# Miniprotein binders against Biotin--protein ligase 1, chloroplastic (HCS1), part 5

Target 1, 330 residues: Biotin--protein ligase 1, chloroplastic (HCS1), of Arabidopsis thaliana (Mouse-ear cress) (q9sl92)
Amino acid sequence: AMESDASCSLVLCGKSSVETEVAKGLKNKNSLKLPDNTKVSLILESEAKNLVKDDDNSFNLSLFMNSIITHRFGRFLIWSPRLSSTHDVVSHNFSELPVGSVCVTDIQFKGRGRTKNVWESPKGCLMYSFTLEMEDGRVVPLIQYVVSLAVTEAVKDVCDKKGLPYIDVKIKWPNDLYVNGLKVGGILCTSTYRSKKFNVSVGVGLNVDNGQPTTCLNAVLKGMAPESNLLKREEILGAFFHKFEKFFDLFMDQGFKSLEELYYRTWLHSEQRVIVEDKVEDQVVQNVVTIQGLTSSGYLLAVGDDNQMYELHPDGNSFDFFKGLVRRKI

## First folded at step 7 (miniprotein)

Design S32 (from B2 with M14L)
Fold by ESMFold2-Fast, scan of step 7:
Structure S32 (fold): chain B 330 residues (1-330), chain A 86 residues (1-86)
Amino acid sequence: as target 1 above (330 residues)
Amino acid sequence: MTIKITFKIEAMKLEIEIEITVSDPEELAEIFRWLLELAEKFGADEVEIEVRVEENGKTYKFTIKVSDPEEALRILEEIIKLIKEL
């Protein structure tokens, strides 16, 4: 059962000599693991010429790493041209990797090719996962809001740096990213608890340069400025970690309240009127509420036309709060 | 005796899984109280707790999934009694 039909090559890249020595140590021990007994081969960046396709669509490790100015996040990079899950790479190897390590892939697939069709993400999507530690479990769910803000601000910063028009990336609570009414990204966070700390794995997908028919940031940009230079995944990811580290430090020091105003300016839901349906004695009851913001636990805070406060929870796997159960909270 | 506790909740689409391993059943009441307090602070609508006990080469498994913290505490108190009888 230690042998598998699947194999995976992971390229390791470090920002400084410290991270480079970690990469060498991991390769020598061959200590990284993936689920389902997948055989893992570890390769240093200097040895990766046979895995790097010299095409414009492959993630450029050096371009990304040269842009990093952070002290913790994004300084250790794991890359593969094709992975089933960047999230699995960082979460299954949390204890082996420096906290803040990021895994990136050009193509993410799901499904088993032998028994069902395999879905593949389009090339040009920025797909990455990274890790962090938190001690206070109460605020762990709020981390996805910090991540969302860092993505939107990173896009803005890259556009500003390149002299490009503003791309209005909005947050759809709790974890989706939208432009012009179309989804361009999403965030998934998971956490385990070890050694009195919450070990959080953050996964992000952002449509930067996907081809048609899906919308992406570069498609929106070309619509506004057809002759402009395109956004690069590497530059956005670098800007993301700069913004994320800043926001994470504010969040840990001052709580989400310090980011709340920016979050409300960025999300789709300020002053939104919502009709929520509830079942009472086999009858459908409709309540009209106005979104006011977030509760301390991170759920939607809304006020009814009767001036009563409501805390709205999402329905199962739905990200559409219009289908949430109405729960009164004071 | 090896006791492994797996606590699972979902808050705002973020999945949280806590794994705690202890050898002394006397620690269980404090651990379960802390986990239920944490679930309340997260605003979780339901909690799932799995307790796996290994004793004399045998494995025992207890699983609860409840939406009421008082009901959860009652069930967990009974599980502690059963574990202490092993």
Scores: ipSAE 0.245, ipTM 0.652, lowest interface PAE 3.6, mean pLDDT 80

Design S33 (from B2 with M14I)
Fold by ESMFold2-Fast, scan of step 7:
Structure S33 (fold): chain B 330 residues (1-330), chain A 86 residues (1-86)
Amino acid sequence: as target 1 above (330 residues)
Amino acid sequence: MTIKITFKIEAMKIEIEIEITVSDPEELAEIFRWLLELAEKFGADEVEIEVRVEENGKTYKFTIKVSDPEEALRILEEIIKLIKEL
């Protein structure tokens, strides 16, 4: 058991009186928990106004909440200026929070993702996590693709609304976001199963206005149009939930096939040739395959020169987009 | 007797955890079959199962990590036999 004297303050904000009453109930029960015995202090948005002024560096709760017109997602917001993990806030408190609740932070010290250092969260990075429920386990892994599409389309929508040039955000399968060959974001999903439902927690990091260590959306925008207005985290998050709710409904009703064409237009892997290494009789054999798309399970579908079908699974360092090297998990 | 089963799989970089608690070891075979069927539906490459048994103030722990559902079933059958001997 890890013991820590850490503490954090969580500000609770609701879209309507319904969510505001939930926030009051949570504060009265003092029921939100975080790992490592972190001491949690719950503050209603109305109580925070006299202590924390909205400055240029802090996420603007009102700007985000006033933009939301969703029916499920993003209507209950948890914010803190500094957190160890937005994902921990929503996943450890899944049963206490309305499904669709979002947690946002300005600074996150312990990023979650493929590696713990994928997201170093300085101010200007959009770091958020939210929850959803699904009943069909077979399609749970596909949710991260729906999330990826919602992010790319949200960026386009904000650019359209503001009359800005499009930023070409691409998907690097299975869960990374790229612009001009540089990583700008990533997605992490976890799930538990309770009461005959899969309880999914989704974490997203997106470099909007930070730049380090790789790049950010506003740096790309300045390169294309130096005098343009900048993208704001609040606008992107609002647009994200509008797109995500639409895509989630399509996905639940018609399956991933309804989004598949858009996904292939957005990902980096159409017709990509990759080298697959496999062990045969204690020898390493290399085969060249061509990416065709996704299998029904969401893995890469590839075809070899002999028309044999391959399903490629991610390994920690086995899929290298720039080298074309992929190793099967065994 | 209290038997807690923790089932973990990873499919497409999504970690899925299922927890089940039972008191009758006769239920284990059906539960393990159901969990492995879920792993197959998810397309999981690897399955991790922890079985924690509490009996007469003593705690016993069994852990398996396998990539083949048939191998997993064989190991789980042996674990059931060991639990019934407690």
Scores: ipSAE 0.301, ipTM 0.662, lowest interface PAE 3.0, mean pLDDT 82

Design S34 (from B2 with M12F)
Fold by ESMFold2-Fast, scan of step 7:
Structure S34 (fold): chain B 330 residues (1-330), chain A 86 residues (1-86)
Amino acid sequence: as target 1 above (330 residues)
Amino acid sequence: MTIKITFKIEAFKMEIEIEITVSDPEELAEIFRWLLELAEKFGADEVEIEVRVEENGKTYKFTIKVSDPEEALRILEEIIKLIKEL
């Protein structure tokens, strides 16, 4: 990899004196790092007057932090107006940050300042990453489903509190969010294993108020209720952590079964018919199955016309419900 | 002796990287069985486990790449035997 002369300013904000002391310690040690030798400057919220814009378009740290009533998640906030990756901030600094720390940015970009092509995300998208720890690798990937549910319920909660019409955010298995057949968000999780625990980094992008040709929550809202107040990223993120902590506690205590009914009410796949392809001795066999739910492992559970159950394992990095692979008959 | 085991799986587009360091080859059998159980749980078409051994300034590398858990276990048992002979 090519070395970079890029610099990045990270503003640190804590909910209580405990998190504030962590922020001071991090700044004094200059201990946060980013990939490709990016120079990192750490700034306490109290020192960030020159970086905090008084415009309505920048993420409002105080509005978010004042809404947080969680015990673990979202209590330590890292913010920058522009980052290459919120995911990199939390994952590369897992050992230095309190578990549950969140990183937020207004603009996420791809490419480098020394290269000619730099892509930037539209402003108004809620882009964040946070961390958690799990011990049982067998259920680690199911965290994606818990995160998806927390996002959909957070949007619903904010709409209910504001007296707004319901925005029907749906889950497309395993990790996408949709409204009216158009993608509005996505979830990317990664994990490393350290000290007999899985260190999970969760990344979320949700189109709240971006003015791009693709849909966003506020565009859908304006279509239903043109005179309504708009959704704010800060309120959605606050509601997300309230829902996520509750769902995470249920998930850790009772397993995904505790959330399964809500998940099926929220996902796009109930009673969906899928053509599945299986390769047996280099021959392609096609079967039509109906999606019933999830297996205990988190894969799609389907039933064939023969009333036999199948676990669906899609090939590659994308899932096409009209062309899948059946790897296991159960 | 320093033994580093590296294992990577992907489940539902989520990447999980496992790196374990031990000094005693006797711990390897339990670790390998656990990794293979995770691979089976998430239906990986192919399992790749890398084992690096550092002994007296020399580095030895073993890579297992199999689709059958029983075959993988047999190969890993032979690797344990080889490591013990270093």
Scores: ipSAE 0.655, ipTM 0.852, lowest interface PAE 0.9, mean pLDDT 82

Design S36 (from B2 with E15Y)
Fold by ESMFold2-Fast, scan of step 7:
Structure S36 (fold): chain B 330 residues (1-330), chain A 86 residues (1-86)
Amino acid sequence: as target 1 above (330 residues)
Amino acid sequence: MTIKITFKIEAMKMYIEIEITVSDPEELAEIFRWLLELAEKFGADEVEIEVRVEENGKTYKFTIKVSDPEEALRILEEIIKLIKEL
């Protein structure tokens, strides 16, 4: 029999009666869709208690929802134990969901069930996506920096609240998160233009309590304080939305300049010396530059030893932080 | 005719994806020539065109890749103007 690639169950949870009514409406219309003809089933949180029976490792919807005090972001939650993409859930259904809706999954996979090459995210990774709207496309690329800051500050706030040692989460430009030289997270932003607005979908993966073979925040924490309490994905996500809403409001009101000092204190690139390679015919020309910060467009601003300014782009310029090397293709 | 525009940002790389589904494809030839001309004018890094034949017509996907945010926005604004004229 010819059938769609996969089926998926989405659990809907609202913070207040307003979000709860949206969830009921979506379920009654069965209006949420996913790409590649995936069949979607919608379940209200009140009906899902029998499905969430005794998995201490699954994302705790109630713990998350009870922790948030935001006005816009994270107030409508979509959860599934396993998804191909949290990003697809929010982006494909942007018009059906309240802006600021978040989708969370315990496992994110790649590949089709009928192929041999299926990849799954490690258990304990915090995998989520959420939506926002922006009107000025020039600053849309900067949103990934606002998201990065919100993640680093959220981790710090949770550690502080729990009396835990400070975990020094750093930003590797443009969109990666690192601790002690090891990658612990990444950010992906996409946007669709509609009705004079940019509909932005933000995806985040953060290694909170993953198993082998990668590092995670709790592994770093135990290295510093072996008998410490563990960080929980739900607490980090709640703290994230509290910080993100604050930073997003500052960003929208005052521009990235309002967050720039914090960003430079948090990123890995302050005063970094980098070799820029340009190809002229068959010759490689090397110039040494020092990273100064970001341009208004969000690219790396660097200054040569001759005081000449450079703007470094990821397209046409590859950046390897640990090697201090930028290579340009012809 | 169904038109879908996606403005995708991936690690500061900007993509403008335009999907057009039509029953009569002749009208799109001039539009595609104009889109290519616009992409060249504003210095697009790469342009891709994909065509799919479906039961109700042909779907054309035009992807413009741009590194400069200001040029990408100029291209997007001109595309939006063109679509409103259709």
Scores: ipSAE 0.012, ipTM 0.472, lowest interface PAE 8.3, mean pLDDT 78

Design S38 (from B2 with E10D)
Fold by ESMFold2-Fast, scan of step 7:
Structure S38 (fold): chain B 330 residues (1-330), chain A 86 residues (1-86)
Amino acid sequence: as target 1 above (330 residues)
Amino acid sequence: MTIKITFKIDAMKMEIEIEITVSDPEELAEIFRWLLELAEKFGADEVEIEVRVEENGKTYKFTIKVSDPEEALRILEEIIKLIKEL
């Protein structure tokens, strides 16, 4: 089950003739790889009619691709009805794929082997991964914040265009998305360094239209406007790349400072008071701090009751409101 | 001579992996300084740097695991001297 005879079909879709030629080249060379000796079958979008049903809840490749007006991101799409990791698809094939390529799946599963040990995500979640390059390692982790903002603004843009009520998507630092106190999404980034560049793979999961008894954007929307048109994964992903490309260019040109005000309006932590535990000479000391924003490194900037400034870092041994944070004086 | 350096840090739940391959040991001091500066920038409590050297059909492996950047630099300087003697 977990072994070297697994198989996977990847459908390739390009925005223009340039991306279409890349897809044909990849298929002819059969050059895409996945871990654990998974056999990869590459299929062009025109050949994929049997994998994409007209009346299925499957991701609509054409609806997404026809909406894209970006110059860099999302112009090359890889889709599969079921994957263990969209992140693995883009990260293991970074050198073979155009930078900015996106992989989407309808179902993501965890675990392998016996069927009783396999978990599957509800269909209707927007699950995707894409790639980018950065040169300055000092600001690489800040990309998570740019991605988070692009997701929240994409949802807002789609709602505005469709005349729908505002869905208040908030950011929980560093990488989670919430609506009405419930998690609706998460972001996972990884980076490798090669040829004087950081190769970044970005993974996003967003609960758009889950059929399960969990919260999602459409459940929130239905509660506010029962007869409204629902949000579509394809529309949100398109809007995401439009926002991300603009924010990424701004971030690369002017730094995170250019996005900082919008980030603080969107996150859950403005003026939040947090109890942080420190160990001092085998004594546990509790300190109350107030969140002020982010440090240049991207960690939480806080002010203590002593009016000293602190940087809060994850630490699995400490307890606080954000389990695992510790205080460091700056 | 082939020298491979492997370094990983976690920054705000993001894993950053750095692999550098060089042939000239004189490049190591600058590389090690850069890696330690990144670790300090992101507040890494402990850093692990692996240096693998292949020379004349033999493989040598050095692993440095420290929580003090000053001690790390001292150890790395000694490793550079050892590599230059291969």
Scores: ipSAE 0.710, ipTM 0.881, lowest interface PAE 0.7, mean pLDDT 83

Design S39 (from B2 with E17T)
Fold by ESMFold2-Fast, scan of step 7:
Structure S39 (fold): chain B 330 residues (1-330), chain A 86 residues (1-86)
Amino acid sequence: as target 1 above (330 residues)
Amino acid sequence: MTIKITFKIEAMKMEITIEITVSDPEELAEIFRWLLELAEKFGADEVEIEVRVEENGKTYKFTIKVSDPEEALRILEEIIKLIKEL
């Protein structure tokens, strides 16, 4: 089937009869919307035989759904072979979808339908977005750290279950994922406040089986064990939601402190020395500081050689991990 | 009277948008204080608050853009006075 940029088909899949009835209701109402008057066609999993067969390497809905054992997250799945934004699907339809719904696509593209500058992400990247609710705006940005941890632990969990060698996925603060010094993924969150709740949309891209632009998890795995079974996007996503739900519940109940030790073992910045540049009276001053961790607000906490504490704010600083340089913009 | 408040901040590359609709100008002072406290917590260098008022078929827009929370509160107090006069 051929689909234009001005239209898309969304396949709806539920874990249990409860989610299946939600899917039927959404299709009957034709209530899901996308920006720029994009025509949306809703298809139930049972009706998607021809669409699923369009590509032999498409995301396997049943493999994913059969792998999840969560109570909230990932139980309602929206899939399309090609989308402009998984984030738009969940954020524009937040009130229509069960909280915890996930949208997955095989190809994500950017650009307007009439624009000649349209580009597409390579296949094999795990690209998804899902929703959650929070009440305390002061801890909303910390959700990015919880998501990052869940991704790294999900990869470890899948490797352990398959008897595969350890893939050391690390976190580059605040929201990037790295393996062997190369970026393999990123997390982008947005939040809107409505009815005394922060409606959070979480977007994740993880290079599982695509080499562009740098590397992917399966390329790293082949380097360590050439004859091993490959990692599957569906299994990683299932493991992700299992780990995320556990970590999210800990985070909501006990705060980020409950996850802090694991986060510091997983991030790239323990004891890192960085140069902070400040402009004082028309002169550039450089101070060498050592990263100690995070403040309660989620900023980088560092200590200078003079034993003074420094808080580095992302909005006020540029951070170059590989050069150990933090640049203040003004 | 319909008063729509839009507030956006970025914290650790995450965009947070707050949209509030009220009918009573007396609610604005508490809302503005909360928004400014949230911005300060995340180290926002500049705060922009948009207030859109719909009254008698007319739309009024006020935009506040400041880097000092004390100055922002002073400006917001004056905007509240103007809204009460609509």
Scores: ipSAE 0.667, ipTM 0.857, lowest interface PAE 0.9, mean pLDDT 83

Design S4 (from B2 with L38Y)
Fold by ESMFold2-Fast, scan of step 7:
Structure S4 (fold): chain B 330 residues (1-330), chain A 86 residues (1-86)
Amino acid sequence: as target 1 above (330 residues)
Amino acid sequence: MTIKITFKIEAMKMEIEIEITVSDPEELAEIFRWLLEYAEKFGADEVEIEVRVEENGKTYKFTIKVSDPEEALRILEEIIKLIKEL
């Protein structure tokens, strides 16, 4: 009979004694679950010497934890050398994990076949997911933009601290990250509303040092400064949570407008001309519009040559032909 | 009586699922209006709502997936009437 997803070991690591006690409690209850009847083994960091090896280029839990100076996010870490989804770990166990918990893996895979039939992400990608809570559903989808911005600013912060050339990480709306016209990362958010709160799970993939044919941050860095020090996944993740917590607090207190100027300096779409395909009475009409920014709902705000305002939805490629219905927004 | 409402939309490629459990059918009209207004705010092309009712040891399930919020509201109003008759 065919088997479900492979068994996995989850290593639990806490920043302080408080998080360490949570880890011990979770292990004692053995309550963490994954889909498709995956068998989960919970291991404390102190017990995980055989799984965490310096010489195999695994994510360095201690390097990450020592960099964390946050009060909420990233203080509880779940790590595995190989997972089907970091997102599934945090979303399936939202009620069991402290809000702000992060799950990291070195390799993410798809498929249930034996290793030769399973797709695997290249090692060196920063693959992580974490959780947060929001109360106002009207601004929940905007969290994707806060996350994107925190990633780009984290990369800049690490480069600045290490005296490295500036890597220009740009945002491709709504949820992709690009350098020099090539995708280096992506963001996937999901949310469930329960007990009068929106439980948000955030997933991020960022090509830091994958050593594969696809581009990554360190390949871009070496192209600009061949003798520079390499960026480390652990340092970027630490900087991410520092920037994210700051931006999240600002977003919750003052709304997205407080981050909007920085977002527009960081995204690819300022003054971009886009051909929009609109279906009217079984006819396809093409309109040329210029991107102005974001609407209050978080969709693209564009102006036509007729000076009319349009709201664009993400059914197409924003750099090519944008397909779908365009809603006029005044 | 236990009434569980599951509502799903996609906003800017983000999947949002809303689950609300109530015991009083009188709360349903306001909840359904709120959910449909929420979907309209984010320009959802399709609305998916599941209503699961448990009453006297029996389970009833109503599912709706429509592209018109006004059509959805009309169908949900009929579902409320049916639930009140249980």
Scores: ipSAE 0.633, ipTM 0.830, lowest interface PAE 1.0, mean pLDDT 82

Design S40 (from B2 with E17Y)
Fold by ESMFold2-Fast, scan of step 7:
Structure S40 (fold): chain B 330 residues (1-330), chain A 86 residues (1-86)
Amino acid sequence: as target 1 above (330 residues)
Amino acid sequence: MTIKITFKIEAMKMEIYIEITVSDPEELAEIFRWLLELAEKFGADEVEIEVRVEENGKTYKFTIKVSDPEEALRILEEIIKLIKEL
């Protein structure tokens, strides 16, 4: 039988009475599901307050929700102290949750129910996933770039508001985040199609206050200003949704072109020279290309030493994403 | 008749899974043109589209490989014709 001894508690929190009624409905139906026959228990925020108030290190639902001023995103929150994947929570339950719902966890773990050696992330990493809908499949993958920009601008906005030193978060195409040459985050998007709409699930991990041994935003901040107030996950997530909703509206109305200049100011790849390997007959030939920007499809636009334009695609086989790029003539 | 179409692509590490169910074979031409447009937009050199047809308790499965627009159109028209004869 595929009965599971594993259990998971999901706390549901809403911004207004509308979201609160959704939470009550979900609890009554017990309709949320997770993979591998994990038993799911749904708890309303009002029933969980005594559990969260006594733990200063747990994600503060109220602090986050009180910061939300959006009209769509982040208004329905699902939280658990420990999850294997926030992405699984929103993607497996897309039809049951309001579009724009966000799932947050304090600890991410890897391993199945019978694993005795389960890896767990340290507390302080901002791990979240949320949903959105798009109609035009041709621009769906570009949403990854909109999310990346929203994260970098949210960090900057929080630092500005709190009078903190500038933290230079940069984008490594297509979906990684870096500070001072070290990875601090990543983005994973997936999409399904239903009722003539693309159902997009967005997952984000950002090292805010992870402690040792990983680098994080607060470690960078302490290095620049040891006496500074620290960044809070709740403040960054709130700022993220405020910035994301603005960028998403701009993207939907005017296309990625409206965000393209900001993207190039933020990414690591302006004028970067890369070596790509082409297979000609039985010989491997190395060609140097210079990255110019993005094509309309969202792939890297590059100029070869032959002065021709190329679109660079991953071949799926390389450990280093940039080393595994293949040239396609435009 | 129940016709289920499955299509999967990756673009910039993002996976897009499309599953469409229709009952009328006359809708297939529009659906297939749209899927081919998406494949071309994302630079796929070859894509596979799976079509599963259930009719009178029997299941039929077709796999469409597309790498050339002219070849794709020919295969598409032939498969639609076969489905209409079921």
Scores: ipSAE 0.668, ipTM 0.839, lowest interface PAE 0.7, mean pLDDT 83

Design S41 (from B2 with E17W)
Fold by ESMFold2-Fast, scan of step 7:
Structure S41 (fold): chain B 330 residues (1-330), chain A 86 residues (1-86)
Amino acid sequence: as target 1 above (330 residues)
Amino acid sequence: MTIKITFKIEAMKMEIWIEITVSDPEELAEIFRWLLELAEKFGADEVEIEVRVEENGKTYKFTIKVSDPEEALRILEEIIKLIKEL
C-alpha cells in the first residue's frame, strides 16, 4: 500500500436532517478522495468548532447556511481552511456527493485554467465550486454564462438588501468578471458524462474582501461609500445560489435566449469594435469587426466591413481580448 | 469484452470529458458518430479519443488526436474492425 505525503480536513455541513445524514454516511465510509494521493479526513460541523477560531476571519458556515433558501443548490457544504482546489473536491467526488453540493475554502494555493494559469486566492476571496447535471450536451458550455449572470445579480441583490450603492460587475466573455476595468473574478467549468447525463462541476473565484495585487468588491465599495458596511462572502454565496437556481430553471425550460438580453446588458462587448489578427504563413493581417452578440453555440458573433458574419473563438495563447480572438467564417 | 471510450473536447474554455463503457462492439459506430457530431456543434478545433479494450485479461489501447472530424471517423472505423477481431 502507498501512503500519502499530504493530508486535508474537510468539514461537512447540511441545511436539513437529510443533508446531515448524508454527511454522517460519507464520514463512516471515508469515501471522499483527492488527487495526488492526498489523505482525506472528514469532520462533521458539530465536531469542528476547534478548527475555526473566533478571531481568524474564516468563512462562517452557519451564516451561509442560514442565508440560503434554495431547494437544490448549496444545501450541502464542504469547507476547509486550505485547499489546492475546491474544483477537485467536487469533481473527483461527483458520484459520492448530492448534486448541488458546494465546496468552499478560505485559501486556495493554485487555480486551474485553459493555458495553465495560476489564480492567486488570498484570504478574503470567495472561492467555491458546486455541481449540477444536464442532459443536452449541446447547451452544456452555455452554463458558464448562466453562472456569470447569477454572480453579477447576486452582488446587486446583496447591495440592495443592505442599502449599499450598486457595484457594477461586468462580464468579460467568456468567463471573467470585471469592475472598473479590473478583474475581480473568474469561472471555470468542467464536465464528465455518466449514466446518460453530463456531470458539471462549476468553479468560481470572486474577490470580495482580499487585498492586492488586484481589486475587490469591498475596495470598490469603500471608494464609493467609505463608512458603509462591508459585503460578506457568506451573504453573496447565499444570494448567488438563490439567483442561480432561478436562472438555471429558466435556462433549462426556455434556453439561453430567455437570459440573452440580460447577458448583453451585463457584458463588456455590446457594439464593440475589435481588431482580429489573421495569420497566413508569416503575414499578419488585421481586420476590424463589430461585435453583435452570441452565436447559437455561444461564441462571439461579429460583422466585418464586408457585411459578412463571423464567429470568433478565443486564442489559447493570449489573454488580451483584441489579440485573443480567432476568426471563423459562418 | 469491456470497451471504455474517453472523449475530450474544449468549447468556450470549458473542458468536456465523455466516458462511455460498452460490451458490444456493434454499438461503437453510433457512439463515435454522436461524439463527432457533438464536437462539430461546439466548433472544436481538435478531437481526442481514447478507446481501451479489456478482453480475457488483456488490455488494448487506441488513441486518436486529429483536427479533422472526417479523418477521425475513418480512423475510428478501422479501430472498430480491429476490436471485432479480438
Scores: ipSAE 0.464, ipTM 0.738, lowest interface PAE 1.8, mean pLDDT 81

